# VHH binders against Extracellular exo-alpha-(1->5)-L-arabinofuranosidase ArbA (arbA): the designs that were tried, part 33

Target 1, 316 residues: Extracellular exo-alpha-(1->5)-L-arabinofuranosidase ArbA (arbA), of Cellvibrio japonicus (p95470)
Amino acid sequence: KQVDVHDPVMTREGDTWYLFSTGPGITIYSSKDRVNWRYSDRAFGTEPTWAKRVSPSFDGHLWAPDIYQHKGLFYLYYSVSAFGKNTSAIGVTVNKTLNPASPDYRWEDKGIVIESVPQRDLWNAIDPAIIADDHGQVWMSFGSFWGGLKLFKLNDDLTRPAEPQEWHSIAKLERSVLMDDSQAGSAQIEAPFILRKGDYYYLFASWGLCCRKGDSTYHLVVGRSKQVTGPYLDKTGRDMNQGGGSLLIKGNKRWVGLGHNSAYTWDGKDYLVLHAYEAADNYLQKLKILNLHWDGEGWPQVDEKELDSYISQRLK
Key: E = the ipSAE of ESMFold2; O = the ipSAE of OpenDDE; V2 = 0.75 times the mean of E and O plus 0.25 times the DockQ between their complexes.

## First folded at step 24 (VHH; framework vhh_sonelokimab_d1)

Design g7 (from y1 with S52T; at its last look DockQ between E and O 0.71; V2 from the best seeds 0.00; counts 0 for: pae E 2.6 > 2)
Fold by ESMFold2, look of step 24:
Structure g7 (fold): chain B 316 residues (1-316), chain A 123 residues (1-123)
Amino acid sequence: as target 1 above (316 residues)
Amino acid sequence: DVQLVESGGGLVQPGGSLRLSCAASGFTFSYYVVGWFRQAPGKEREFIGAITGSGESIFYAVSVKGRFTISRDNSKNTLYLQMNSLRPEDTAVYYCAAEQYWGKHSWGDSDYWGQGTLVTVSS
């Protein structure tokens, strides 16, 4: 059996890799080799106490995690929301270690980082991803539908926006001005992730619709910028705030939808981590860890044959 | 055909216990996150808790944590809810539900739902 994941992110502690997934309480798996995975723990056993205040229709879902290691601590960001609504918030919980057997293992929730409110905000406070710039400033990207993807400075303890606040729009798709601001709309963009490579920051984004089995249209695009704040331009020079985005990889008949990636450099090699829906296995979402290659102009590439080559194993 | 059939509801005194069962058929039960919801008359459907296909991740609403226990038996295609220390406010119709894409999905149109079983806690 392969590893069932949605919105996968990973980090390493010592000789052990940890994988975080959308699921009841944010599901955590561990591995020594990034292929064979064991269940480790969940970050939450109950909903955050503020969940129903933020999202009255909250239905138990904690989704779209990101894991960030900073100054000896592990920061796990997570989303509280309901599908199709922007009554949402991103929270953060912190741990000293990811090893559940350690006496220091304890997730300490630090509460809300940001919150979106329908009619007030034309953005959706979900899908966090953390990036540090070349000066050590830590930023959060986020967003799903509505007015697209945003980036803001985090404060020193990484739990809220910095003061004074600094916010940037980094990618968006066209949205009709006639559409009510409470509706998600047709601007099918979400799940930002930024990787620094060489002289550039690369913004990955998911276009299309996830989570529809064989009807999923989810695929990955990329742009780049010499500044973490953008503008992020695609291969043709088009700004991602103006509909730019170069195709990185899309689904096929066997692996229908691809998206919500993370990306990492480990041991001198670059990787793209994502979920893919397997048509032959009831469209269950499977973990994929693919090699991320670079062409002569510095653009990332993925060999889609690797979708068939990487096969995870869920132990037990 | 897909079926989720709840059973075990009934009348119970405050402080008492009940165990609900949800029998599943017509789909691969172990592939789904399954959970419990309840709805009292005139109120919105309330999330109680959910358990992953493997059974290793379990998540509860704060209103029931410590009193209710969710479990599943994939060999019997059955989801359970053990309810202890019952209170009059636990009176509701209890539903089981299954979804494949737990996450950015609010148990929407493609989900499977049971018909419900009534639990009455009378003081």
Scores: ipSAE 0.519, ipTM 0.798, lowest interface PAE 2.6, mean pLDDT 88
Fold by OpenDDE, look of step 24:
Structure g7 (fold): chain B 316 residues (1-316), chain A 123 residues (1-123)
Amino acid sequence: as target 1 above (316 residues)
Amino acid sequence: DVQLVESGGGLVQPGGSLRLSCAASGFTFSYYVVGWFRQAPGKEREFIGAITGSGESIFYAVSVKGRFTISRDNSKNTLYLQMNSLRPEDTAVYYCAAEQYWGKHSWGDSDYWGQGTLVTVSS
C-alpha cells in the first residue's frame, strides 16, 4: 500500500527521514530509505486551544504543515482553517526530536504565528513554508487565493513576525475588484515553497484546485528571483505577482491534481516532494518524490515518468 | 449499500455517562478515518474527534478532552464514543462520519454520515 498523504513536507534527523501530512493532528511517517514508510506519530492529539476561536467550523484537520530545523529544534508549522474561508491561522509547535521513542520527544505548541480575518485581510493564513536567505534571515511564505501568496520576516525565535514587520507579495493571480473580500475568488493559487539553488530563489506554487479527487486541477508552476523577497519571474520574464508562472509539472490521466510541493537538496541531489491523485485507486492522494533537475538556463525540470516509478510503501 | 447507524443516545443527568456506538456496513471500515460530530439546535455542527483506520491515532476537540473517549473495533465495524462527566452543553444530536480521503477540505463530499442519535443532558 502506498502512503496516502496531502501536502507533504519532509526532513531528516540522523539516518531517519520524517514525512508530515495534512490531517487530524498532522500525520508523521518515518523512513530509512524514503520509500518504505511507517506511521510514526501525530503532532497533536488534541486540537489547538485557539482553533475554534479562529475557525468556528474547525473539522479536525490541520492543514499543510512545514517542518523547519533551527538551532537544534524542529519547528512544525500548521494551519487552522475552513474550506473556502480565510478565517485562518498558522501555528507552530516545536520539538527537540522527531523520534517518539526519545525521552526528549515532546511537541510544544507555541501558538499562532499569524491570523487572517475575513473583510480585514485579503490573504489567507494557510500553507506555511519556511526559507532562510543568504544572510540567515528566516522567512515564511504562505497563502492561497484572495490576494495571493505573501512573504514575511520571522522573528528570532521563529514564532511570530519580526518587528517592525516586513511583508511582501510574491505571487498572485488576477482577482476581480468587485468580488467580496470574504470570498476566495477565482485566483487559484496556493502552497508557496521556496528553494534556494545556485544564484536564485525558486518559488514553487500550486495553481488550480486541490482536494477534488479526479476533478482536481492542481499543477505546479515556478518562478525565480535573486532575492528572497522577489520579484519572482517565470521563464518568459513575467512577474508571478502579475500572473506569471512557468509550468513545471501537470500530470497525466493516471496522476492528476499534482501539487502542494516541497523541494529539497539532500546529499547533493535535488528532489520535488508532492502529492498526486491516482486514478487507478479512486484518486487517492499519494506521496511522490521526484528527482529535480536543472536545464542549461537553470530552470527546474522533472520527469513525469517518475510518477509511475516512485512507489511509496506504507509498512505496518 | 453504505450505512452508518448511531445508537446509545438518550437522557442523562449532568455528570452522567453515555456510550454511543456507530455501526458501519457496506464499506471497508478499516480503510476509513472515522469521527464523531454533534449539532445542537441553532448551532453549527461541531467536530468532536476522529480515529484513523488502524486505530493508531486519535484526535479530539478541546471541548471534550478528558471527558470523551473514541475507540473503534474494526472486527465489528463499529465506532464508539464514551462520554463521561456530561454537561448540559453536551446536549446535541451526535453523528458519526467516515472519510477515506482527507485533505484540505471539510468532511463532506466523499464522506458517509449516520442519521444521528440524540443526547440530552438535563437535570
Scores: ipSAE 0.492, ipTM 0.805, lowest interface PAE 1.0, mean pLDDT 93
ESMFold2 (binder alone), look of step 24: mean pLDDT 82; pTM 0.830

Design g8 (from y1 with S52R; at its last look DockQ between E and O 0.70; V2 from the best seeds 0.00; counts 0 for: pae E 6.8 > 2)
Fold by ESMFold2, look of step 24:
Structure g8 (fold): chain B 316 residues (1-316), chain A 123 residues (1-123)
Amino acid sequence: as target 1 above (316 residues)
Amino acid sequence: DVQLVESGGGLVQPGGSLRLSCAASGFTFSYYVVGWFRQAPGKEREFIGAIRGSGESIFYAVSVKGRFTISRDNSKNTLYLQMNSLRPEDTAVYYCAAEQYWGKHSWGDSDYWGQGTLVTVSS
């Protein structure tokens, strides 16, 4: 069986890759070769103590993880939310190792990083992704619908916004002024991820609707900036805060939608990691790890035939 | 025709045990995340826990951790809830539910629900 995964992110410790997925407690898989995956653990065995306060309809799903390695520690960011609502928060839990067999293996939850509240905030506190800039400052990007994607400085221990706070808008789509602030709206953008390559930061974003089976329209766009704070411009020079975004990859008949990517450089080679909805398997979301190539103008490229050729294998 | 049918509810004394079953038909059971919810009289629905299609990922609400055990038997298309050390606060109608996607949507938007089975823990 292929690995059913949602919002996949991954990292390496020693000779082992670890894959993190939306689901009950954040599901963790491990692999020696990025093809054959075995269940490893859950980061949480019960909900965070604050989950019901933030999201009254909490149903056991912790969403949209990101995993970041910094100064010998692993930071796992996670989201508590509900579909179509911005009663949400991003939390963080920390571990010294990802190996469950180690005596040092222990997730220590550090609580809420940021929280969004309907009518108070015109943004949704989910979909974190961490990027360090050229000066060593660590930032979190995040967001889904509403006023779009934001970026803010993290504090020194990476558990809270820095003080004084510094926030930037990095991408958004048009939103009707007639729409109530508590509604997600029609600005179908979420799941930012930033990769540094050469002289540029590349902002990937998911456009469209996830999670609608054959009606999913989810696809990936990209823009770039010489500064991590933006502005992020697409291939035509259009600002991603003004609807810019160049298509990177979209679905096809077999893989009807895809998105929520991460991107990595391993051993000098670049990869795009994402999930794609398999039509032939009842639209279940499957892990894809694709080669990320660069054209002569420095824009990322993906061979969409690799959607068919990369096949993960889940081991029991 | 898709069906989820709970059974095993009834009256039980505090400290007692019950085992609930949820028989599934009309869909490929092993592809679904399945779980338990409960609703006490006059209260909102409460998530109890869920188990992934292959059985490897089980999640429990803090209110039942250590007392309740969720399991599934894919060969019998059945989801189970073993409830131990029952308390009067566990009195509720218990529902099973099935959801195909573990994405960014709640159980109530795109899944199947059973009719419920009443559990009464006498005070």
Scores: ipSAE 0.048, ipTM 0.549, lowest interface PAE 6.8, mean pLDDT 87
Fold by OpenDDE, look of step 24:
Structure g8 (fold): chain B 316 residues (1-316), chain A 123 residues (1-123)
Amino acid sequence: as target 1 above (316 residues)
Amino acid sequence: DVQLVESGGGLVQPGGSLRLSCAASGFTFSYYVVGWFRQAPGKEREFIGAIRGSGESIFYAVSVKGRFTISRDNSKNTLYLQMNSLRPEDTAVYYCAAEQYWGKHSWGDSDYWGQGTLVTVSS
């Protein structure tokens, strides 16, 4: 049985890999080989105390985690939201270790990093992703739909925006100014993830719609910038803030709705981590780890055939 | 035919206890994340808690944590909700739900729902 996950992110502690997924309490899996995975824990045993204040219709699902190591600690960012609404907040919980057997294992919720409010904010506080720039400054990218993807400086504790606040728009799709600000709109962009590689920062984003089984239209696009703040340009030189984005992978008849990726360099190799809906299994979403390659111009490439060759195993 | 059937509801005094059951049939129960919801008159449906199909750790709403306990018996295809220290504000129709898929979607998109069982907490 394959591991079924949404919005997967991954990190390593020692010789053990840990996988984090959207769901009640954020599901955590562990692996020694990134193929065979076992359930490890949930980051939360109960909803954040502020969840229903932010999202009254909170349904138990914590969205789109990101895991970031900093100064010997693990920072797990997560989202509280409602589908189609920007009544949302990104929170962060911190642990000394990811090993539940450790006496130091304890998730400590630090609360809300940012919150979006309908009619106030033309952005949605979901889909956090963390990146450190060449100067060691840590940033959070986030967002979906509305005004697109945003980037801001985190404070030294990585729990709040830095002061004075510095925000950037890094990607967006066209949105009618006549549309009500409370509506997500047709700008189907979300799930930013930035990878530093070579001379560039690479911004990955998901276009289309997720979470619709066989009707999911998710696919991945990418742009790059020499600055973490952008502008991120696609292969044609079009700014991702102006609707730019170069297709990275879109799947096939067997695997649809590919998206919400993370990307990593591990042991000198680059990987793309994402979910895909498997047609043969009633479009149950599966974990995919693909090798990330680079062409002669420094653009990322993946082989869609690896969607068939990487088969995760969920062990009991 | 797929069914989720809640039972165990009724009238109880404040401070009392009830145990709800949700009997599942027609699908592989152990493959699903199952959970409890409730809806009071004039209010939105409220998430109570969920448990993964393999019997992994449970997730609770803050409003019921410490008072309610969710458990499941996959051999019996049954989900349970032990409710202790009941309060008048716990009065609602209680529903069980099952979903196979995780994601950024509402439980309203769950694969299966029960018909609900009424719990009334009143002196």
Scores: ipSAE 0.537, ipTM 0.815, lowest interface PAE 0.9, mean pLDDT 93
ESMFold2 (binder alone), look of step 24: mean pLDDT 80; pTM 0.817

Design g9 (from b4 with D99Q; at its last read DockQ between E and O 0.67; V2 from the best seeds 0.00; counts 0 for: pae E 3.8 > 2)
Fold by ESMFold2, fold request of step 25:
Structure g9 (fold): chain B 316 residues (1-316), chain A 123 residues (1-123)
Amino acid sequence: as target 1 above (316 residues)
Amino acid sequence: DVQLVESGGGLVQPGGSLRLSCAASGFTFSYYVVGWFRQAPGKEREFIGAITGSGESIFYAVSVKGRFTISRDNSKNTLYLQMNSLRPEDTAVYYCAAQQYWGKHSWGDSDYWGQGTLVTVSS
């Protein structure tokens, strides 16, 4: 059986790879080879103490994780949201190790990083992804629908925005001015992830809708910038804040729902990590780790045939 | 057609125990996160807990952790809720629900829901 994931992110500790997935309590798997995976643990056995204040109808959903290593610690960012609203927050929990057999293994929640409030904010505080710039400053990208994707400086301990705050819009799609601010709207963009390669930062974004089996329209676009703050431009020079975005990969007859990716350089090679829904298997969401190739002009490419050739194995 | 059917509800005294079952049919049960909710009269539906398709990851609401246990048997397409140390505030209609894509969408109308089974805890 293959590994069932949504919103996958990964990191390594020693010889062991750890995969984090949206699921009850944020599900964690481990692997020695990125192909064969075992269940490891969950990050939360119960809700964060602040979850019901942010979302009074909280229904167990902790989703859209990102994992980041900094000064010997592992930072796991996660999202809490109200159904159909941008009543949302991104929190962070921290661990000294990812090995559950260690006596030092303990997720210690550090609370809310940022919170969005309907009518006050035209952005949705979910889908975090962490990037360090080439000056050592750490940033969080985030966002889903509404006014799109944002980027802000993190403070030195990575638990709050920096003071003074510095925020940037990095991508958005057109949204009707007449739409009520409480509604997500028609701007189907979310799930930023930034990878530094050479002289550029590459912003990946998910467009469309996940989670509708064969009707899923989710797909990945990319833009790039020499500055982490943007502007991010697509292959034609169009700004991602103005609807730009070059297609990286989209669904086909066999695989749909491609999105919410992460991207990494490991051992000198570049990878795209995402979920894909297999039509022949009731659109089950499966882990895909694909090679990320670069053309002569420095744009990323993915061979969609690798959706068929990468096959994860769930052990036991 | 998709069906979720709860059973095992009834009257019980405070401090007692009760075991609920939720029988699933019409979909590939092991592909879904399944969970329990409850709704007392005049109140919003309350999340109790959820368990991954594999059964390996289980998450509980603070209000029931330590007293309630969720399990599933994928060979029988059945979700269970063992309730111990019951209190009058546990009185509610208990629902099971199933969601394939436990992603950015909260539990809602696009998910599968049972019709509920009543649990009454009173002296």
Scores: ipSAE 0.679, ipTM 0.869, lowest interface PAE 1.7, mean pLDDT 91
Fold by OpenDDE, fold request of step 25:
Structure g9 (fold): chain B 316 residues (1-316), chain A 123 residues (1-123)
Amino acid sequence: as target 1 above (316 residues)
Amino acid sequence: DVQLVESGGGLVQPGGSLRLSCAASGFTFSYYVVGWFRQAPGKEREFIGAITGSGESIFYAVSVKGRFTISRDNSKNTLYLQMNSLRPEDTAVYYCAAQQYWGKHSWGDSDYWGQGTLVTVSS
């Protein structure tokens, strides 16, 4: 059996990789080879005390984690939300180690980083992703639908927006201004992830619709900028805030609904981590780890054939 | 055919205990995350808790943590809900559900649901 994950992110502690997934309490797996995965833990045994206040219809799944190492600590960001609504909040919990066998192992929830409220905010507080710029300033990108993807400075503790606050819009798709602000709208963009590589910051984003089995249209686009705040331009020079985005990977008849990626450099090699729905297995979600390459102009590339060759294993 | 059948509901006094069961058939039970929901009259359906396929991970709503315990027996294709220290506000129809496809979407029609069992907590 393959490991069951959605919206995967990954990090390493020592010789062990840890995989984080959307799910009840955020599911954590561990691996020594990034192929064979064993259940490690969940970040939460109980919903955050504020979850129902933020999202009254919260139904148990914590969404779209990101894991970030900073000053010897692990920061796990997560989302509380409901499908199709922006009654949402991004929270953060912190641990000294990811090894449950360690006496120092303890997730300490620091609470809400940001919250979106219907009619007040034309953005959705979900899908956090962390990036540090060349000056050491740490940023959070996030967003889904509505007004698109946002970026803001984190404070020194990485638990709240910095003061004074600095925000940027970094990507969006077309939306009618006449639409009710509480509605997600037609802008099918979400799940930002920024990778620093070479002379650029690369913004990955998911376009289309997920979570619809064979009817899912999820695919990945990318733009780049010399500044973390943007503007992020696609291969044609179109701003991602103006609907720009260059196709990175769309999938095929065997693999659909792929997206919500993360990207990493490990030991001098670059990887794209994402989920994909396997047609042959009734579109069940699967983890995919693809090699990330760069063309002569510095644009990322992946080989779709690796969707077939990478096969995770869930160990008991 | 897929089937989830709840049992064990009934009338109990405040402070009492009750154990619900959910018998599953027609699908590979151990491959599904299974959970409990409840719906009181005039209120929305409320998530109670969920347990992963192998039973290694359990997650609870705040409203029931410390009082309710979720468990499963894959050899019997059965999900359990042990309810202790029951309160009048726990009165509801309790539903079990099974989910194999998850992500940034809510529990819905694509998931498997039981018919529900009524739990009434009253003095």
Scores: ipSAE 0.873, ipTM 0.936, lowest interface PAE 0.6, mean pLDDT 96
ESMFold2, look of step 24: ipSAE 0.578; ipTM 0.837
ESMFold2 (binder alone), look of step 24: mean pLDDT 82; pTM 0.833
OpenDDE, look of step 24: ipSAE 0.645; ipTM 0.855
ESMFold2, fold request of step 25: ipSAE 0.519, 0.517; ipTM 0.805, 0.793
ESMFold2 (binder alone), fold request of step 25: mean pLDDT 83, 81, 83; pTM 0.835, 0.824, 0.841
OpenDDE, fold request of step 25: ipSAE 0.735, 0.859; ipTM 0.889, 0.929
ESMFold2, last read: ipSAE 0.240, 0.210, 0.306; ipTM 0.672, 0.668, 0.691
ESMFold2 (binder alone), last read: mean pLDDT 83, 83, 83; pTM 0.838, 0.837, 0.839
OpenDDE, last read: ipSAE 0.854, 0.673, 0.595; ipTM 0.926, 0.862, 0.840

